# Miniprotein binders against p81326: the designs that were tried, part 60

Target 1, 226 residues: p81326
Amino acid sequence: MLHFGGFIMEINHISKILEKEREEYIRNKVEEYLKQGFSKDDAVNKANQSWRTYIGHRIQDVIYNLLKKFLKDSGLKVTTDKALNNRNLPEELDKVKRLIAINYGEYLFLPDADVIVYKVENNDIKIIAIISVKNSFRERRFETTYWKLKLKESPVTSHIKVFLATPDKDNEISYKCPNGKPKKMRIILEYELDGIYFLKEDFEETEKAKHFGKIVEDIIEISKKL
Key: E = the ipSAE of ESMFold2; O = the ipSAE of OpenDDE; V2 = 0.75 times the mean of E and O plus 0.25 times the DockQ between their complexes.

## First folded at step 8 (miniprotein)

Design R22 (at its last look DockQ between E and O 0.01; V2 from the best seeds 0.00; counts 0 for: pae E 14.7 > 1.5, placed apart)
Fold by OpenDDE base, look of step 9:
Structure R22 (fold): chain B 226 residues (1-226), chain A 101 residues (1-101)
Amino acid sequence: as target 1 above (226 residues)
Amino acid sequence: GPEEILEEAKKLLEEAEKLIEEARKLAEKGDPESLEKALKLLEKAIELLWKAIYLIEKALDQGVPDELRLKLLLAFFKAFELLEEAEELLEKIKEELEKQK
């Protein structure tokens, strides 16, 4: 069994793998949109947008399944916000959903929670961590931070760790001060979040900014303190 | 060798993908019998996918040339994509079966 550490190093190649598929995907989608009656420019734009969604979903799925696998032996469970959007939830998932909900007065809304890690002890559910998966920071750069802050406002959710997992393809947050200039996004995300986990090797490592390979260990350690 | 493992893994993925698709079609019928059959197919698919994952992991541990490594990784990620699809469908079917009881 590849020790989680050795195998996770392979995840560094995820961006390269996805990039290889991009050209074919874009071509196919452009053709599809052209057939639907869109202009060439519109088709290209839509294809690019579709690609971003597609690769984001794929990375999320991989991370979800990896965490699910590697946390299984620790007795920790993993779900997704997508799973929680079902109308008829099992009791366990219904509880999970309620325990991550954010209060907006008359309304409760869920944070963006690509992956949710929780434990069940004596029929009680404890939410351990939420992992946001982002391939690119072109859009909604501080969305994860927003959710972290919102979760922190309630005693019900304040203990929930919020992590960001990213390949950071465009090196938007890989370094704090590249060329002597502070990267606002990296600094803020690292400060506000409980951790940033990179699916790559080329990044500035800190106490909170680590390789994705450390996330399982960190989650397990957190779970022991809850 | 690692190449043989890749071939085996690809076969497993293909089989799993077929099972998932068959399960999807059965689930669309919505009757209890079809749903139960779909569950069985998905369980088998999940088993195959995990087998593929473990095989690929084994191959990657042996050290492989970059080209083969990439192919293994592609298969690996495909396995997890299919696994997610299978698990999601499985959950939906279980929910539907519970509603019918």
Scores: ipSAE 0.106, ipTM 0.515, lowest interface PAE 3.3, mean pLDDT 88
Fold by ESMFold2-Fast, scan of step 8:
Structure R22 (fold): chain B 226 residues (1-226), chain A 101 residues (1-101)
Amino acid sequence: as target 1 above (226 residues)
Amino acid sequence: GPEEILEEAKKLLEEAEKLIEEARKLAEKGDPESLEKALKLLEKAIELLWKAIYLIEKALDQGVPDELRLKLLLAFFKAFELLEEAEELLEKIKEELEKQK
């Protein structure tokens, strides 16, 4: 018997904290660029571009910490692709890296795995899911889909669930055309991926496209079937 | 060979990007004639982008050298970025043309 009320409460508080951080970040960056001699308009534009990069990493960190906190009691472990790219890896993380790496002849590359969920049973590692975090879809819209298709090619990685997590603030994949049909990008992403988790309230849920608050219970259920 | 496929894909992407940019300028004019011309340019751009995607996928499936594989993947992602941009602009122009009837 599991209860996820605390997880949902934490998500609601984080959204308010991120909005306050945005206001403060933009204000400070505008002042920084003005001191460097940029015009007011250029300073504002540069500050907004800087925020776009910052918030992408910030959302990844938030999701990592939330999943680590709420999955620990279910025996699940969480890591990041940044951790796996360290030169001196612990044995456990080296095994995780090998189990998700995609073979390109003489080279092994990690998929777009911002957050990785795995379990350890009898010293064996089982990868449960990888989560790609996208703040916007303007650049590399189908990168996550490409990595999902590559992972499906191998018996070693074909069981790994690939999820997308996104605030989709610009309504790039939560938008519906006037006829009620989702955009082509949304249709393709939902069809090929194992799930899309929105960090927003204003969208229509489907079996695969859900509020982010459901991700913990979904991952736990998947892990029990492995 | 795979290198020739990469060059053909790059040429298709460059042509599509130019068509999308031309269509965007025509859409800004807002008159029915310019909007209709923009639609035709976007339809052509979308056709070229799907051709590029098809060629890249075919090359990747055939086992290319790793040096070319990275370049093919970059072209692949660029094609989808341009495709979504073209489709979004196409929808916006069609909506504007309906309003002007």
Scores: ipSAE 0.000, ipTM 0.137, lowest interface PAE 17.0, mean pLDDT 78
Fold by ESMFold2, look of step 9:
Structure R22 (fold): chain B 226 residues (1-226), chain A 101 residues (1-101)
Amino acid sequence: as target 1 above (226 residues)
Amino acid sequence: GPEEILEEAKKLLEEAEKLIEEARKLAEKGDPESLEKALKLLEKAIELLWKAIYLIEKALDQGVPDELRLKLLLAFFKAFELLEEAEELLEKIKEELEKQK
């Protein structure tokens, strides 16, 4: 059995650890943009935007590696949308890509699926879940719910669980009704998705809204029912 | 039923959108009388948008077919966009009125 203390420690500390790293990252990026001829104000704004992309990548990488580590002994495999966009796909990953793609006539699109969990049984692949990783909800508030609805339209993909993993640093979806006023984004995301997993301690816990530390157990139990 | 709720929500969205556009035209005039009228139109638009959002949420809770759920979510996205637009414009108008004091 793996020692879960390290898992929980990393998840609970992501925001704290990364804020210290943020200052160095921003400083380096501002210098880079100043060398390109941008004004100081523009360089700072561009550096902050660059950080938002970088931090989203870091959180996704952490989640991928933790899920890969903790699911392997249960016979579950993990990949990413980045890996599926590789031109030289192994046969196994090509099958995974085909099993989650959404058909728009002449076009096939992958859902918003930062991390994908699947199993292999007798050379057949069963997609268990996809996890969308979002650091904030500023520009893509309901993209994950759209993809869940598209997956439900086909019997081939309708079983796929769609999860959201987020630190939710700005408390955009942490509570349903913090002062008697409904948070519509939280309510709709919780209703439409199969689960929301928070990478922090302070949020309203429900049947679908849980600590990220629960995701491994939930995925394993779902895989047994499929 | 849910289809009836969707049509009522769409009507509220259309009415709110018209009020926001009229408020924008009044805000461009910039005089205090026009700004006060724009503020009242935006307050009404925001009221209609919250009603639409409430109706859509209620319909989603009733367990609807997936096709209808998609239409309800699209209406909700539109309502949310209009609400942000209306609240942003409302704040700008309040700031302009304060400056003109």
Scores: ipSAE 0.000, ipTM 0.174, lowest interface PAE 14.7, mean pLDDT 79
ESMFold2 (binder alone), look of step 9: mean pLDDT 88; pTM 0.880

Design R23
Fold by ESMFold2-Fast, scan of step 8:
Structure R23 (fold): chain B 226 residues (1-226), chain A 101 residues (1-101)
Amino acid sequence: as target 1 above (226 residues)
Amino acid sequence: GPEEILEEAKKLLEEAEKLIEEARKLAEKGDPESLEKALKLLEKAIELLWKAIYLIEKALDQGVPDELRYKLLEAFFKALELLEEAEELLEKIKEELEKQK
């Protein structure tokens, strides 16, 4: 039975799995680095760095699978930019790629569309949303915002919602500065993007900044208006 | 014109990035003298970044062709990224200087 409560329950279940997976990953990587001759402190630091890279890809896959599962019964389809970069695309995905590609004269580029939500009606494709997944804001902080502004300027792509999904474990965009004001990065991301979905409990909620558990119902509502 | 402003902004961004990297190396040394030098370099980098932001916004306000507009936006977001990085490093250095007093 597909309910939004079921989605929230599955997010909670996955969060517990990811925490256990983190513990096992770190333990195994520490052992690996110790065998290579690193000190305990260096092994722990290297294991934590390795986890940060691993979890970025893992979270993206989790979000893709969750959205695919919970949007299916609403007639919505989900793909990834990785799937769209295959040399020989099925007709449906080739059409999706054409509808989100940005023209730079002789070049076409895809936005940072880690996850893409679309619908198919009478063989016509409508792109609903693009979701950028960021585990950390240490690099490429405004890449998603740049792509949003480019998409917004074209009548073909201006309707596409651009969302950011992030655990923000380092609290880079979750909390206000000591003076009570949001950090500049949070202000800019929230202003320019259509929404920020946090994969954590502790953050300052706004109309645009919500828990990830809200994303399925939001996407379905957007799709109904298109 | 807007193209000349873009080139000026890019030069400011390159200079600021070099100052931030120099400040980072000085911060790694960790002594009070190096930390104070790093602080001054970051303050200068932040000034250059705000000048670049001002110039870019002024150029965007003039109504430019899409190709130039996108290059200006790239420079704008690069400036914001470097500004955030410089401010974070500056905060870290100030904390370390307080710790050492």
Scores: ipSAE 0.000, ipTM 0.171, lowest interface PAE 17.0, mean pLDDT 80
Fold by OpenDDE base, second read of step 10:
Structure R23 (fold): chain B 226 residues (1-226), chain A 101 residues (1-101)
Amino acid sequence: as target 1 above (226 residues)
Amino acid sequence: GPEEILEEAKKLLEEAEKLIEEARKLAEKGDPESLEKALKLLEKAIELLWKAIYLIEKALDQGVPDELRYKLLEAFFKALELLEEAEELLEKIKEELEKQK
């Protein structure tokens, strides 16, 4: 059994690896925006915003691929909210979509679910966990918490674990009380969510705040109880 | 050493990428024979990719300088990307073959 655990620890370097592409990416985007008639300052700002979106998607893709591979041997399946947005879904994915839907009376909406882990037993689907991937917390800081609370309101979805995965590059939630001052965001996210998984080593570890390397084991353990 | 492992892993990735591209071209033809050939190519590509992953893991376990470590990790992430591509294509081809039966 390839101890995938040791390799998952290497994910700490993902941000550094991806940042190598930043200079070239920014340069190209700046040139593109200049050609569109933007000022130099506007072009730089837009390029930086584009980079944040781009790198966020890249990190999400890596996490998705890792989870998909490491959970495969356990018989667990992985999908994404993006895959569920198709009009023509396979029966299995259509069921997954329905099982994570939140009721708003006349409407059903999906939570933000970057990664969805589920199992299929006797043609029945059980949703195990939703993983939200965030590179930064500049916007929508408690969006994942909102979805967790909404999922908890229904007996259909109340069992679904909601996890946050982040490199937390800016140390926004890595520590509870840095310099003696409480970080409200860390405290609230840790309280409301089922777990926070860090793609780095320099963080305050707790029962719910762990290294990303533990997420596979935790998901497998949860899956056995469902 | 780890440098030789990286080179071997990169060669495996390049070969796998070629096989995936060939499989994609065959799959576009849509006939059963082409689809079956594409499946075989993808299975081989997947095998090569897992071999590359294994080699990279072995190299990382030996302890390597940071520069080489990053290169190994880049190759690892590339392997995962290609593996996802190959598996998705494989699944699509299998579905298409089932529809044609």
Scores: ipSAE 0.231, ipTM 0.621, lowest interface PAE 2.4, mean pLDDT 89

Design R24 (at its last look DockQ between E and O 0.52; V2 from the best seeds 0.00; counts 0 for: pae E 12.5 > 1.5)
Fold by OpenDDE base, look of step 11:
Structure R24 (fold): chain B 226 residues (1-226), chain A 101 residues (1-101)
Amino acid sequence: as target 1 above (226 residues)
Amino acid sequence: GPEEILEEAKKLLEEAEKLIEEARKLAEKGDPESLEKALKLLEKAIELLEKAIELIEKALDQGVPDELRLKLLEAFFKALELLEEAEELLEKIKEELEKQK
């Protein structure tokens, strides 16, 4: 267990590692879009947009894999919303899907849940936490907050912790009041969510804003109370 | 040293990746014998990946230069990716074998 704590701190380099692929990725995508008949400027813009989407998924996958590995010994299980988007789910995952569903009257919809942590006890499933992974806050800045609020509205889902994990490369939410000016996004996200976990060292730490290295311990501790 | 560990870890990853690919091909056949062979390959792949992870962790604990640290971390993330692939495939094969009994 102790060996993992030190390693999780190394996740600070994830962005740096993944960015090594950027130049090649952009080059290949630009070529692809040029072949499709786009202008050079349009091709570059589309390639950059594609990269943002791609890198976001890559970071999500890494976080998923890390959590799955580090939570395994505690008996906790990890899945994703993508895995739940299947018509033929195993019984366990079908139960997970139903336990995170939000009621909209005639319809049930799933929250955006990049990572879902749950436990199985006596054949009963308890959802522990949902982790939203955001590489940047250019789009859908408060989407995670919306889902947290919706989950709170039902006694079935109100106990589910909602966490945000981010490298926050552009320092959009790393500090509350840089230069004496409040960062609304940081303040609101920290207030509404159960925690923010940074994949970096340069941030303002608070009770709810922590380094990603602490997320495993926090999840395990929450799981013991459920 | 840490550099040697990185090289060993990379070798383990390459071997594991080959085993996973072979297991995938066998699993596509769908017959019980092929599925059982695939399971054995995946179990071996998982073992290799776990060993690679342990080696990488050991190297990181020794304090390494930043450049080497990044390479070790890259290998670590790759190991986790391959481990997930192997475990997912293993689970699918087990489920299929159970359905055929």
Scores: ipSAE 0.523, ipTM 0.806, lowest interface PAE 1.0, mean pLDDT 91
Fold by ESMFold2-Fast, scan of step 8:
Structure R24 (fold): chain B 226 residues (1-226), chain A 101 residues (1-101)
Amino acid sequence: as target 1 above (226 residues)
Amino acid sequence: GPEEILEEAKKLLEEAEKLIEEARKLAEKGDPESLEKALKLLEKAIELLEKAIELIEKALDQGVPDELRLKLLEAFFKALELLEEAEELLEKIKEELEKQK
């Protein structure tokens, strides 16, 4: 509990920074679009769409840096699918890439693995978890589930935990039965994935659906069993 | 065959996506006439998506090559995504219409 106090503090601090960053980003983008001749309403809409793309990458970077910082003392390493797509991979990352690649006959593809947690023991690599980061569920709602199902098909990848991390600002998967009606997306995602970690306070907590503050201790526990 | 089914499903998905976008614009206007039109578009979109899902499931039940299977699964998940989006928008519009009555 004490071990993760700093992690929770860092999450709260970053949330405040991201809100200020959003305000500055939107103001700058609205100005750019207005200069291009768009109406005020169109400029605002385009700026909000641009922010959704930007924040997606920004949240991925934040999660990567937080996990890298807080897992280091447990002997765990963190990388990204972006790093694995680099032309000149270090030997260690090349091995990580091979261990998460999915076989489609003559082709090998990487899953949608925004953040990858692994460990190195006696020069052997063990993949612990893949975290998919989703800012919004307006598109590609079940993409993470597809990758989970594909990873389960191979003895090489079947042990890998697949997690979803999301701020879920639009309350798209925060509750299983909002207003008494079953929410198909939340129910399916929770059922098929190994966990959902919310970057927000208001959501229905279950054994698989938790606050993001729990992710470090969960990953460490999983790594000890591998 | 399965390839023809995939192309038919893609056309249904494209049509449904356009209807959902039109419905969203009508919902933003907020008047009863626009909201009623949006509901009809969403009901049509849901019908098209359900047909696409049925076609994709029939194709997946057949023995298909891995490459085609992947494309069918991509279309399947896209259909589920659009279906949930249409159902959510439809519920919001129904609630707004009730408030106005």
Scores: ipSAE 0.000, ipTM 0.182, lowest interface PAE 17.8, mean pLDDT 81
Fold by ESMFold2, look of step 11:
Structure R24 (fold): chain B 226 residues (1-226), chain A 101 residues (1-101)
Amino acid sequence: as target 1 above (226 residues)
Amino acid sequence: GPEEILEEAKKLLEEAEKLIEEARKLAEKGDPESLEKALKLLEKAIELLEKAIELIEKALDQGVPDELRLKLLEAFFKALELLEEAEELLEKIKEELEKQK
């Protein structure tokens, strides 16, 4: 069987390894957009946006597949918000969706939850954790904390752990007080969320801010308490 | 060396992918004999994928250059994708066989 610790430790560096492909990717995409008739400046901007989307989706898919594989033997099941937005939901997933959805009158929104971990016990579904994967904090930087706060308001969802997984390549949240200045975003995210899991080596490690390789053990421990 | 391990792992992935595709075609037929054949192909594909993952793990432990490490991780991700595909189809086939009892 695949050993958990070794491959999860390698995953801590996946965004850095993929970044080595960036220059060639950008060059090829710029050429593609120029052929489509975009200006040089527009082609470069579009290529950079394409790269950020590409690397983000790669990381999300790896996290989903890894968690699904490594949590199965502990009786834990994994799904995604994309799967829950499908119109053809099996009964089990429809229950998962209902257990995490936030009702805003005529509108139903799922939390910012790329990956959802749950279990089935005594014919009941229990949501264990929601993991949000973010590569950049330029936009929607506190959306994950908003969803944690909404889940915390109800006794039926207050037990759900909300985690953030990030490479944080630009060190936007890697340290609490870089250069002696408090970093509001890191401090607020760590205070409000149940954990931040970094897909890199260089960050300020705390009880809540950990290497990504710890996430499976943490989820299993949490599931034992429910 | 690690390059030879990478080539063996890639061969295993290619074979597993072919077995999964063949199993999918058999599962579409839906009769019990075709479903049983698909089940066996998927079990073999899973075995090959797990062997490929093991080989990749050993190669990564050998302290390889970054370029080779990236290729090994790419093969690892491909193996995980195929393994998930095979396991999901295997579960679907087992459920269908149970229903036809």
Scores: ipSAE 0.000, ipTM 0.272, lowest interface PAE 12.5, mean pLDDT 82
OpenDDE base, second read of step 10: ipSAE 0.520; ipTM 0.806
ESMFold2 (binder alone), look of step 11: mean pLDDT 88; pTM 0.876

Design R25
Fold by OpenDDE base, second read of step 10:
Structure R25 (fold): chain B 226 residues (1-226), chain A 101 residues (1-101)
Amino acid sequence: as target 1 above (226 residues)
Amino acid sequence: GPEEILEEAKKLLEEAEKLIEEARKLAEKGDPESLEKALKLLEKAIELLLKAIKLIEKALDQGVPDELRLKLLEAFFKALELLEEAEELLEKIKEELEKQK
């Protein structure tokens, strides 16, 4: 049995690993944008923005792959909102999609769900958790909270745990009251969400704010109660 | 030592990647025989990837310098990526084979 805890702890290095590609990526993108007729400054800015998007997806992919691997032995399954965005879904994924849908009267919409954990028992699907992956909190800071609140409004989805996973490189939510000043975002996210999981060691640990290494155990425990 | 394990793991990853690519090409043909061959290649690829992961785990457990640790982790994450690719392709092929029966 892969001591799940050891490898997951190593995820702290994921940002460092991926940052090795940054220089080359930026150089190539700058060249591309210059060829498109952008100024040097605009090209650099666009390249940096592209990198932020790129690195965010890469981190999400790593987390997805880790969870899929480590939850497999427990019989839990993992998917993504992207995988659900198909016209022709297998029956299982179609059920998953329906079970996370939020009602807006005439319309059903899916929450942002970077990772979805579910179990299949006797052909019935139970959604266990949704994990939002955020590399930075520059935009849409409370988006995950919004989805958690919306999921709570329905008895169909109210049981679904919503977690946030982040390296929080800019230390936006790592501490509640750095220098005696409350970090509004940390406090609200921790209050509203079921958990925050950090891909780093330098953070204020609480009952809900944990190292990412604990997420697998927590999900398995939740799954046993459903 | 850990460096030798890294080298072995990288070789396993390269071989697995090659098998996955061959399986992909076979799957594109769509005939039952090609699909069955693709399945066998993917099963082997998965086996190699799991072996690589175990080796990397063993090396990391022994304690390694930071530089080597980072390289091992890079290989680990690559293994997971390839494993996902192989499993997804395997599932698609199985579904296609079921549709043809």
Scores: ipSAE 0.396, ipTM 0.731, lowest interface PAE 1.4, mean pLDDT 90
Fold by ESMFold2-Fast, scan of step 8:
Structure R25 (fold): chain B 226 residues (1-226), chain A 101 residues (1-101)
Amino acid sequence: as target 1 above (226 residues)
Amino acid sequence: GPEEILEEAKKLLEEAEKLIEEARKLAEKGDPESLEKALKLLEKAIELLLKAIKLIEKALDQGVPDELRLKLLEAFFKALELLEEAEELLEKIKEELEKQK
């Protein structure tokens, strides 16, 4: 299939762009902080913190655009939790929002669903998957797991697949037992979630832990069963 | 135990939220003295939130019942939400102080 081959090529291209972008960003930010009078160690730490914030949003946007492009031919639609929090929400997106909202007694909140995949059939909306995008696991280590567990509590949302997408550059969840030491975070995330998709080549593959290049075909297969 | 850690974390979250609210009101005044006070309050709030996160993570690493696990996770994500809010406000205040130099 043409679109699958194109998808893999774009993923490889994006990984290279993001790495080049990181090097330039860090260099510039270290220079800025040094000029402000920070020590070399403080400048490096602040630059790395700034990069984590920047790249988190950058990777989310990239994944959103890739999925939107490559799922369109399968009749699937893609949106973001940011779009659903817009004050002037279109009717279709208002319906999507209602179908993923989680009840906390008197309050309804959206999960932190960076990317949401749904379909429209016979004027009915069916949510297929929610994708959480994580650049690092320093903070928010179990956020995606929390949303999965909350979604399972309701018959309205229990069918929704919850996926994690991550470059995992620090190898925090790339292996279950590196050097014979069990990684609780990898083991728990794989156990609780419906899938983990890596934006990297070096990781331990399982039925649930796959290269990001597999995500389009997996989502399409899931949508056909609904 | 994990229940005691949850209660301790909740107290830290309540104190941090109060400091963030006080900092927001000081930031709205916009004068250098108020902005500097807001900055200090946010630094304290961030410290409390990071402490709460550390405690919750330690509790989650222990085998806990599902009900308690969900409550610990709720506190954890509330802490992360407040941390993002505090860090965003902190950067805005730093930017405003630089403009007023």
Scores: ipSAE 0.000, ipTM 0.136, lowest interface PAE 16.5, mean pLDDT 80

